# VH-VL binders against Monomethylamine corrinoid protein 2 (mtmC2): the designs that were tried, part 26

Target 1, 218 residues: Monomethylamine corrinoid protein 2 (mtmC2), of Methanosarcina mazei (p58978)
Amino acid sequence: MTNTEIFNKLTNAIVTQDIAGCAKLTQEALDAGISPLDIITKGLSPGMKIIGDKFEAAEIFLPQIMMSGKAMSSAMEILTPELEKTKVEGEEGTGLAITFVAEGDIHDIGHRLVTTMLGANGFDILDLGVDVLNETVIEEAAKRKGQKIILVGSALMTTSMLGQKDLMDRLREENLRDSVKCMFGGAPVSDKWIDEIGADATAENAAEAAKVALNVMK
Below, E stands for the ipSAE of ESMFold2; O stands for the ipSAE of OpenDDE; V2 stands for 0.75 times the mean of E and O plus 0.25 times the DockQ between their complexes.

## First folded at step 11 (VH-VL; framework fv_erenumab)

Design Q2 (from P3 with heavy chain D56S; at its last look DockQ between E and O 0.56; V2 from the best seeds 0.00; counts 0 for: pae E 2.05 > 2)
Fold by OpenDDE, look of step 12:
Structure Q2 (fold): chain C 218 residues (1-218), chain A 119 residues (1-119), chain B 110 residues (1-110)
Amino acid sequence: as target 1 above (218 residues)
Amino acid sequence: QVQLVESGGGVVQPGRSLRLSCAASGFTFSRYAMHWVRQAPGKGLEWVAVISFHGSYKYSVDSVKGRFTISRDNSKNTLFLQMNSLRAEDTAVYYCARYYDYSGAFDVWGQGTTVTVSS
Amino acid sequence: QSVLTQPPSVSAAPGQKVTISCSGSSSNIGKNYVYWYQQLPGTAPKLLIYDNNKRPSGIPDRFSGSKSGTSTTLGITGLQTGDEADYYCGAWDSSLSAWVFGGGTKLTVL
């Protein structure tokens, strides 16, 4: 089986909520020498994107999203140990990464990977999970005012971008903007958007996100 | 200690309404999707409804669609099930259950509250 | 009537091994992970097995799960009187878009 075929099967496993199949294919991919990152970015993530699009189109509902998430989680359970093998001790003062998925968005496809990669690059991690209220993010930032913090928000849905803007506005209103760095990622997020909302950075993928975060925190 | 406690059950006539509550404690309520599962007397388990972390999304089994509404108040750590147009076949012990995202299982259950629909 | 099929009852003497079967279809057990729940008399269900064969914390290794094709089996070794309960298998059904359960198996310790 070609790598492309494996990726397509992974994508399909996510889209069809084939949880057991997804896990199996993930292991097979690893056994075939495919990197964990490629498995995620070329196989699993595209599937979740399709799921997100279908959900927005009201073609699927909450349980399907949840189960696709479970499929992803099952794959990540297999991949995480592999990713951790490449863990590098961070420099002193790397900081705390508060990671989350915006309210109304329950897709954790990028979130978990980014969180893992940030941790692997020396960040302390506070994972707030998915469907996170901006208020929660603000509260957590406020509690840790004075610490070296980067907020890392993920969005799969276009509508989640509105929440990102709101978060940035709220951070300013609460006089927290200068106390934190802000990075957002996801398919709909662009550099232009980051500039528009006054955030610090974006990244195209989880690996880049970790690098960008390191740079932003310098 | 992680705990779920249901309340609001009772005896009602067909066509009436009832509102169930589930009080959560010992964990961050808003980080978990919550479910209702019911069990008719002497029968097995039947899934009823699910609600996402902050209530953005809901989904119910077909047999209760249009009649039952799942909701939650995270500020009060409480899950609700509004049951309208109750039928005899709705008679059951109703359990609230926490859905653990990583396991994909109902890992915490309440003690249940009994709903009896009879004329 | 239940989407997943279990034997209504099983019985064995203390110390013995019992197995409880659960059969489904390609849309549930065939595609998705299986879960097992224990329900002691007069109590709420308790998660016993998740992801086919994993035990939550606090569940003794006397309990085991296995999956093959569209079927799953719960194994209980060293049967104790306290194991007398109803046992339910569960899974997501992709076709029904619902979480489904077996009809339950009553385990009697003789």
Scores: ipSAE 0.731, ipTM 0.911, lowest interface PAE 0.7, mean pLDDT 92
Fold by ESMFold2, look of step 13:
Structure Q2 (fold): chain C 218 residues (1-218), chain A 119 residues (1-119), chain B 110 residues (1-110)
Amino acid sequence: as target 1 above (218 residues)
Amino acid sequence: QVQLVESGGGVVQPGRSLRLSCAASGFTFSRYAMHWVRQAPGKGLEWVAVISFHGSYKYSVDSVKGRFTISRDNSKNTLFLQMNSLRAEDTAVYYCARYYDYSGAFDVWGQGTTVTVSS
Amino acid sequence: QSVLTQPPSVSAAPGQKVTISCSGSSSNIGKNYVYWYQQLPGTAPKLLIYDNNKRPSGIPDRFSGSKSGTSTTLGITGLQTGDEADYYCGAWDSSLSAWVFGGGTKLTVL
C-alpha cells in the first residue's frame, strides 16, 4: 500500500467513525516508517476537516463529531510517544505554547489537535484545558517572563471572543504584552478582530495553526 | 464528591408532559457532555439524548425526537429533559450520565428518577 | 431485544472466575471500542471497563475486558458475593448513530 492510500484510509476512518480501524491504520502507518507528523497532517487532520464541513452542512450531528473525535484521540494515544522522540531537547528552540479554550463544545476536539500539532512542530506545551480564566493565563505568562511564549486560545461564542480583548488589555496592563505572542482561533475570530484587539495571528485549522505559530515565533 | 441527582419523575397519563432535572456537583459541569439514558422495567439500558458542553448542540434518538428536548443551565449545574407527548413505552427509570470524552465512557451516573406512563 | 447480545445470567462460586460474553456486529463492536458497566441491585450503573480492556481508577485488576472481532468478554476473577450485579456491555453503533447496550447479564455468586 502506498503512503497516499494509507492517508486516504486514515481520512476515511475519521469521517466514518471507524475508531478501531483508525487505531489499526495509525499503527500500520507508523510501522511502515511514515512520520507521526505526516500521519496527522496528511491523514487524520483532513478527516477532521471533512467532518467539520459535513457538520456545517447538517449531514452529520453531535454524536458523529464526538465519535470522530474519539477516533482521533485513539490515534493520538499511539502517536504521542513517537512525537516525543522528535522533540528537540536541550536546545533553545521554537518556544512554549500555552494552549487553552475559553469556552466551546466542538473546539475541545480541535483544541487537542492544535495542541498536538504544536508539540509535533517543536513547541513545548502547557495545556491549560477548557474554561480557562484570563487570570490563569496571565499568571502562567508572568511566571515565565523571559521565555519564548505563544498563547494559543480558542473561542466559539461572541462573549468568549470579547474575553480575548480583555486578555490582551490585561497583558498590556501587567507589562506582559511584549513578553508573549498571541494567537486566537474559533468560528467568530477573523483577521479584522485580531487587528482590533492587537493580537498576533489567527488560523483556519489545526495544521495551519502550527504553521502560523512557527512563523509568528520567528 | 462527584454526584448527579435526578428529580421530576412521577406517574402521568399518556399524552402528558414531564420535565426531569439532574443536579450536578463536585466537578466542573461545563467541561462535560451530558446524556440521558433510560431503563424500562426489567429491561436493559437505552440511550436517549446527548447535549454538548455549553448546550449549542444536542441530539436525541429517533423514538423520542420531536417529543423530548435535552437542555442544560451551566450557571445552575443542571441538566434537563423536557418530555412531551408521553407514551406507555416511555415508562422507565431515567438516568443522567456524565460523558468523559477522553475515555468515551459514561463515567458518572445518577441514581435515577422513575417515570410511569399509565392510565 | 437489545442490539448487543449477552447471556441473561451466569453463576459461579466464590473465589472462582466467571466470564460474561457480549456479541455485536461490524457496525458496533467491530468498528468501535467496548465499555462494561456494573449495576448493583437498586443502584446506578458504574463504569467498570473502557476502551475494551482499560480500568478506571478504583476498579481492581480482577476485572478485565477483551475484544475479538465483533465480540467482547468481561472476566472477573476471585469472585466475591459483592460482585452479584447486572453487567452491561456498551458501544457506539455507526449504522444506528447511537450508543447501544446489551440486555444485561445477571451474575449470581453461589
Scores: ipSAE 0.523, ipTM 0.828, lowest interface PAE 2.0, mean pLDDT 86
ESMFold2, look of step 11: ipSAE 0.469; ipTM 0.803
ESMFold2 (binder alone), look of step 11: mean pLDDT 93; pTM 0.944
OpenDDE, look of step 11: ipSAE 0.702; ipTM 0.877
ESMFold2, look of step 12: ipSAE 0.438; ipTM 0.784
ESMFold2 (binder alone), look of step 12: mean pLDDT 93; pTM 0.944
ESMFold2 (binder alone), look of step 13: mean pLDDT 93; pTM 0.945
OpenDDE, look of step 13: ipSAE 0.523; ipTM 0.795

Design Q3 (from P3 with heavy chain Y100T; at its last look DockQ between E and O 0.81; V2 from the best seeds 0.00; counts 0 for: pae E 3.7 > 2)
Fold by OpenDDE, look of step 11:
Structure Q3 (fold): chain C 218 residues (1-218), chain A 119 residues (1-119), chain B 110 residues (1-110)
Amino acid sequence: as target 1 above (218 residues)
Amino acid sequence: QVQLVESGGGVVQPGRSLRLSCAASGFTFSRYAMHWVRQAPGKGLEWVAVISFHGDYKYSVDSVKGRFTISRDNSKNTLFLQMNSLRAEDTAVYYCARYTDYSGAFDVWGQGTTVTVSS
Amino acid sequence: QSVLTQPPSVSAAPGQKVTISCSGSSSNIGKNYVYWYQQLPGTAPKLLIYDNNKRPSGIPDRFSGSKSGTSTTLGITGLQTGDEADYYCGAWDSSLSAWVFGGGTKLTVL
């Protein structure tokens, strides 16, 4: 199979909740010499995006989203060890990434992927997990005032995305906005949204998120 | 310790309603999707319904759609199953179960509550 | 009746090895992870195996799972009296959009 064919199959495996196929194709891709990064960015992430869009459009339901997430997770279990082998030791000054899933969000896979990619690119990681209150994020930022910090929030749904605006407002109210960088991602998140809420950046996928984060922190 | 405790079971006539509860403790309830699974007497397991973290999204098996409603109150760490228009075939032990993305399965179960639908 | 098919019963003496089979289709076991649950008499089910062959914390290595094609097998070595229970296989079914279970297998320790 060509690399393109493999990527398309990976995408389809995610979209159709083919967990076994996803894992198998992931291994095949690695065996074919495809980089973990390409597998994620060109195969798996496009699938998750489609799933997010379909969910938002009410074309698929909660259990299907969950199983697509599990498919993604199965692939990541294979890829994570490979990613760690290529881990770039962060230059002094990369900074701390505080990662979290917005309150009310229903899946953790995107967050885990972003977190993994950030770590692989030299960030120190503070993973706050899922269903994280804005107040919790504020508290963690406040505790570390003076450190080089980027907040990295994920939201799959429009409803959870709206909380990002509140977070930004709270950061300003608490005089923390200037002490942190703010990056948000997820299917509904756009550049326009980032501009509207006054955040620093967004990314289309986890791999891009890591790159963008590095740039933002320079 | 992590624990789920079901309640609300009983004997009812066909067409009646019953509301089951599941009290959660020992973990952050709002961080988990929750499920109902039932088991008819002497029979196997049957999945019934799922609800997301904050209850914004729900899904149930076809056999109970329009009759059963899953819900939750995170402030009380409680899962619910409202059962309307009960039928004889709904007779079962009803279990609440916790779902985790890590395992992709039901990793915690309650002790179950018995629902009997009979004339 | 059940979407997944298990033998109704198996038996063996203490110390022996037993296997419990579970057969499905391309839309469930063929595509998705398999899970096994143990249900002791008069108790709720307990997760025994997840992701085809992984054991949760607290589950001894006497229990093992394997998957091939549209079928899966639970293996129990060093059988103990305390292993007497009903065992259920489970998987997501992509066609039905539901979790499905086998009919259960009653394990008797002779």
Scores: ipSAE 0.676, ipTM 0.865, lowest interface PAE 0.7, mean pLDDT 92
Fold by ESMFold2, look of step 11:
Order: sequence, then C-alpha cells, then structure tokens
Structure Q3 (fold): chain C 218 residues (1-218), chain A 119 residues (1-119), chain B 110 residues (1-110)
Amino acid sequence: as target 1 above (218 residues)
Amino acid sequence: QVQLVESGGGVVQPGRSLRLSCAASGFTFSRYAMHWVRQAPGKGLEWVAVISFHGDYKYSVDSVKGRFTISRDNSKNTLFLQMNSLRAEDTAVYYCARYTDYSGAFDVWGQGTTVTVSS
Amino acid sequence: QSVLTQPPSVSAAPGQKVTISCSGSSSNIGKNYVYWYQQLPGTAPKLLIYDNNKRPSGIPDRFSGSKSGTSTTLGITGLQTGDEADYYCGAWDSSLSAWVFGGGTKLTVL
C-alpha cells in the first residue's frame, strides 16, 4: 500500500468515526516506516479540517464530532510515545509555549495536538486548556515578563477567531506585545488575518505549528 | 471528591413537565461534555442527551427530541434536563454522566433521580 | 430489545473465575471500542473497563476485558461476594449515532 493510500484511509477514518480502524491504520503506518509527523500532517489533520467544515455546515452534529475526536485521541495515544522518542533535548532558551483554545470554542483536539508537538520540539509547556478568557492569557504572560514566551492560540470557529484581535489589542494596552511572540492557528485563520491583527505567525495544522514556533522564537 | 448529584425527580401526570438538575463538584465542569442516561424500572441503560462544553451544541435521542432540552450553567457547575410533555415511557431513574473523548466513556455518574409518570 | 446482547445471568462460587459475554455488530463493537460498567444493587453504574481492556485507577486487576471481532468479554477472577452486581457492556454505534448498551448480566456469587 502506498503512503497516499494510507493517508487517505486515515483521513476517511476520522471523517467516518472509525475509531478502531484509525488506531489500526496508525499502527500500520508506523510499522511501514512512516514518520509520526507525516501520519499527523498528511492523514489525520486533513480529516480534522473536513470534520470541522461539516460540523460548521450542520452536516454532522455533536455526537459525530465527539467520536471523530475519540478517533484522533486513539491515534495520538499510539503516536505520542513515538514523538517522545524524537524529542529534541531542549536547548537552554527554547522558551515557554502558553497554549490555549479561545473562549467560545469547543474543539480540544487540535489544541492537544499542537501542545504535544510543541513539547516534543523542546518547548516548556503551560497548557491553559479550552474556553480560555483573554484576561487569563494576559495574566499568565504578565507574570512571566522577561521570559522567552510564545502564546499559541487555536480556534475552530470564526466567532472565536475574532477574540484573537482582542487579545492582540489587550497585549498592546498592557505593554506586553513586545514581551511575547503570538501565533494563532485553526481552520479559519489566514496569513491575511495574522497581518491584520498584528500577530507573529500562523500555521495550517498542528505539525507545522511546531516548526513555525521554533522559527519565530529564533 | 469528584461528584455528581441529581435532583428534581418526582411523580407527575402525563403531559406535565419536570426540570432535573445535576450539581457537579471536584473537577473543572466547563472542560467536559455532559450526558443524561436513564434506566427504566427493571430495564437496562438508555442514552438520552449530550451537551458540549459551552452548551452551544446539544443532541438528543429521537424519542425525546422536541420534548427534552439539555442545558448547563457553567458558572454554577450545574447540568439540567428540562422534560416537557412527559409520557409514561419516560418513567426511569435519570443519571447525569461525565464524558471525555480520550476515554470515550462515561467515567463519572451521579446517584440518579427518579421520575415517575403515572396517571 | 438491547442493541448489544448479553446473557441475562451468570453465577459462580467465591474465589472462582467468571466471564460475561457481549455481542454486537460491525457498526458498534466492530468499529468502536467497548466499555464495561458495574452497577451494584441500588447504585449508579461505575466505569470498570474502557477502550476494550484498560482499567481506570482504583479498579483491581482481577477485572479484565477483551474484544474479538464484534464480541467482547468481561473476565472476573477471584470472585468476592461484593462483586454481585449487574454488568453492562457499552459502545458507540455509528449507524444509529448513539451510545448503546447491552441488556445487562446479573452476576450471583454463591
């Protein structure tokens, strides 16, 4: 079986909530020598995009997206140990990643993937979870002024994306903007949006997020 | 320490309404999807409804759709089930249950509250 | 009629081993992980096994789960009188878009 066939099957398993199949295909991909990063970026993450679009369009409902989430979690259970084997020993000064999902956003899966990959790439992690108020992010950044910090926010819904602008405005108001790097991701986030709000970077998926974060922190 | 406590059950006539509550403690309530599951007398378990972290998304089984509404107030750590147009077949013990996508299971249950619909 | 099929009862003596079976279909057990719940008399269900064969913290290792095809089995060794309960299998059913349960198995320890 070609790598493209494996990636398409992984994507379909996410979209159809085939939890056992997703776990099996993930292990088969590892056994075939496919890197954990490629499994995520080329198989699993495209499924997340499709399911998010369908959910926003009301083509699927809460139970289905929850079960797609379980399929992804099952794959990550297999992949996390492999990612930890490739963990880069943190050079002093890599930095602290403060990760969060915006207020009003229900999708935890991409957030956990991003957090895992950031940790695997040498960042110290402060994971604030989901439904995080901008005030909380500001407070945590202010406590650590002078440290090397990247804020990594995720949004699946367009309404929660608008809170990213508010966060950038508040960072400027609190004189913290120059103290931190700011990276936002999620299906609705674009390079144009990043430029508009004055943030530092975006990535289309969790795997790219770790690479972009390392580059931004150089 | 982690606890769910249901209340609001009782005996009512068909066509009437009841509102069930579930008080949560010992965990961050707003980080979990919540469910209602019921058990008719002498019968097995039946899933009823689910609600997302913020309460913006919810889903119920067809047999109660349009009659039951699941809701939550995260500021008070409370889950609700508004039950309208009650029928005899709704007679059951109603449990609230916590759910995670990592386990895919109902990992914490309340003690249940009894609803009896009888004419 | 339950979507998942369990025997209505099983019994064994203290110290013995018992197994409880649960049969489903390709749309539930075949595609999805299986869960087991213990319901002691007059109490709420308690999660006993998740993801086919994993135990939550606090569940003794004499409880075990396995899955093969569209069937799953709960195993209980070293039976104690406190194990008398109803046991339910559960799974997500992709075709029904619902969490489904077996009808329950009453375990009697004689």
Scores: ipSAE 0.315, ipTM 0.710, lowest interface PAE 3.7, mean pLDDT 85
ESMFold2 (binder alone), look of step 11: mean pLDDT 93; pTM 0.942

Design Q4 (from P3 with heavy chain D56T, light chain G90Q; at its last look DockQ between E and O 0.68; V2 from the best seeds 0.00; counts 0 for: pae O 5.3 > 2)
Fold by ESMFold2, look of step 11:
Structure Q4 (fold): chain C 218 residues (1-218), chain A 119 residues (1-119), chain B 110 residues (1-110)
Amino acid sequence: as target 1 above (218 residues)
Amino acid sequence: QVQLVESGGGVVQPGRSLRLSCAASGFTFSRYAMHWVRQAPGKGLEWVAVISFHGTYKYSVDSVKGRFTISRDNSKNTLFLQMNSLRAEDTAVYYCARYYDYSGAFDVWGQGTTVTVSS
Amino acid sequence: QSVLTQPPSVSAAPGQKVTISCSGSSSNIGKNYVYWYQQLPGTAPKLLIYDNNKRPSGIPDRFSGSKSGTSTTLGITGLQTGDEADYYCQAWDSSLSAWVFGGGTKLTVL
C-alpha cells in the first residue's frame, strides 16, 4: 500500500483504539522503508490530535483516550529502538531533565520517547509522568536549585497548553526562572507560543528534542 | 511494599448508601489511574469505574451511572467509591486496583471489602 | 453471560499440561491485548499475563499466553497443586466502552 494509505490507517487505528492494528501497521510502515519520524509525525500524532480534540469536546470519554494512548505506546515500543540509533552524545555534566505531561493531559504522546532520547544523550532523568500539576514541577525544581535543570513539558490539548503560561509565571514569581531552562512541546505548541510565554525552546519531534535540549543547556 | 487496602463495606438495606475507601501505600499514588472492580458471591469479576491521576476525569459502567461516584484524595493516598441507591445486585466484594497505563494491566489489587445489600 | 466466554472448569494431574480457552469478539479480543488473572481461593486476583503473552516479574515461564483472531488461551505446564485457582481472561471492549472479563475457569489439580 502507498505511504499515504499507511499514514491514514495509522491515524484511524489511533482514533478507533485499534491497539493490535496500530502495532501491526507500525511494523508494516517500517518494513516499507518509512522513517520512524515520518510514522510518528504523519500517522500517529495526527491521530492523537484528533482524539485530543474529541476528548476536549466531550465526544469521547476517559476509557477511549486511555486506549488510544495504549495504541500509541504499542507503536512506540516498536519505534523507540529505531530512533535510538540516531542519538546525539552529550558531555559530562549535561544536566537533569525533568519530564512531564501537563495537568489535564493523560495522553502519553511521545513522552516516553522524548524521555528515553534525553537519557540516551547524557541527561539525568526525573520522569514525572502524565497529568502533572505545575506545583509538582516547581517543587521538584526548587529542591534541586543549583543543579543544571531543563524542564521538558508536553501538552496535547489547548486547555492543558495554557498551564505552560502559568508555570512560567510561577517560576518567575518564585525566583526560579533563572535556575532552569524550559522546553515545551506538543501538538498545540508553536514558536510563537514559546516566545509569548518566555520559555526557552520547542521541538517538532523526539529526535530534535534531544538536540534542542543539548543546545539550550550549553 | 506496594499495597492497597479497602474498607467501608457492610450489610445495608436496598436504597441505602455506603462509602468505600482504598488506602494506597508503597508507590506514588498520583502517578496511576485507579479502578474499582467487583465480584458477586460465587461469580466472576465486573469492572465498575475508573478515575484519572488527579481525579479530573472519571467513567463508570452503565449499571451504576448516577448511583456510584469514584473519587480520590491524592494528599491522603486514598481512593473512594460513593455508592448510593444500593440494590441487591450490587452485593459483591469490591476491589480497588492500580492500573499501569504502559502495560494496560490491573497490576496491583487490594484484598477487597464486602458489600451486602439485603432486606 | 460474560462478554468473554471461558469453560467453567478444567482439570489435570500434577505435572501435566492444561490450556484454558477464552473467546470474545472483534470489539474486544480482536482489537485489543488480552490479560490473564489468577485468583486463589478466598484471595484477590493477581496479574499473570499481560499484552497477550508477556509475564510480569515473578511469574514462572510455565505460564504462557497466546492469541489468535478473537480467541486467546492460557497455557500451564508442570501443574502443581498450588495452581488450583480460578483464572480470568480480560480485555477492553470498544463497543461497550468497558473493561470486560471472562466468566472464569476453575482449575482443579487432581
Scores: ipSAE 0.569, ipTM 0.852, lowest interface PAE 1.9, mean pLDDT 87
Fold by OpenDDE, look of step 11:
Structure Q4 (fold): chain C 218 residues (1-218), chain A 119 residues (1-119), chain B 110 residues (1-110)
Amino acid sequence: as target 1 above (218 residues)
Amino acid sequence: QVQLVESGGGVVQPGRSLRLSCAASGFTFSRYAMHWVRQAPGKGLEWVAVISFHGTYKYSVDSVKGRFTISRDNSKNTLFLQMNSLRAEDTAVYYCARYYDYSGAFDVWGQGTTVTVSS
Amino acid sequence: QSVLTQPPSVSAAPGQKVTISCSGSSSNIGKNYVYWYQQLPGTAPKLLIYDNNKRPSGIPDRFSGSKSGTSTTLGITGLQTGDEADYYCQAWDSSLSAWVFGGGTKLTVL
């Protein structure tokens, strides 16, 4: 089986909620010498994107999203140990990544993946979890005002994405904006949106997020 | 201590309505999807409905669609099940259950509340 | 009738090993994780096994799960009187778009 075929099958496994198949294909991909990063970026992540798009289009319901997430998780259980083997020890000064999912958002898997990738690239991680209030993010940023910090927020829904604007406004009001870097991701998030709210960066997937974060923190 | 406590069960005639409640404590209620599962007397478990973190998305089994509505109030840490047009086959113990996203399991259950539909 | 099929009852003496089978299809057990629940008499179900073979905290290693094809098996070793209960398998069904349970198995300790 070609790498392309494997990637397509991985994508399809996510889209069709084939949890067992996703795990099997993930292992097969590794055995074929495909890097964990490629498995994620070229196989799994495209599937999750499709799921996100379907959700926004009201073509699928919560159970399907959850099960696709489970499929993704099953793959990540296999990939995480491999990613850890290639973990780059953070250079002094990489910084702390505070990761969170916006209030009202149900998509935890993307958040987990981004968090994992950030950690693998040398960031210290403070994971605030899902359904996180902007106030909580502000409090955590305030506690660590003297540290090198990047806020990493995820929002898959347009409604939850709007909260990112409020967060940015609040950061300014509290005189924290200059003390932190801000990166946001999710299906509805665009470069235009980032510019509009005055954030620093966005990324389309977890792998890109890690790279962008590293650049932003330089 | 993580806990779920159901209430609102009772005896009703067919065609009537009943509203069940589930009070959650010991965890951040708004961070979990919640479910209803029922068990008819002497029978097995049957999934009924699910609701997302803030109630934006709801989904139920076909046999109760159009009759049952799942909802929640996160400010009160409470899950609800509005049951309309009740039928004899709806007779069961109704459990609320917490859904753990990572495991994909019903990891916390209430003690259940009994609903009896009889003429 | 339940989407997943379990034997209605099993029995064994204390200290012995018992197995409870659960049979499904390609749309549920075949491609999705399986879960097991224990329901003691007069009580609510309790999560026993998740993701085919994983034990939650507090569940002793006497309980085990395995999956093969479209079937799964719960194993209980060193059977105790306190293990007398109903046991249910559960999975997501991609075809039905629903969480499905087995019919349940009553375990009697002789």
Scores: ipSAE 0.017, ipTM 0.585, lowest interface PAE 5.3, mean pLDDT 90
ESMFold2 (binder alone), look of step 11: mean pLDDT 94; pTM 0.950

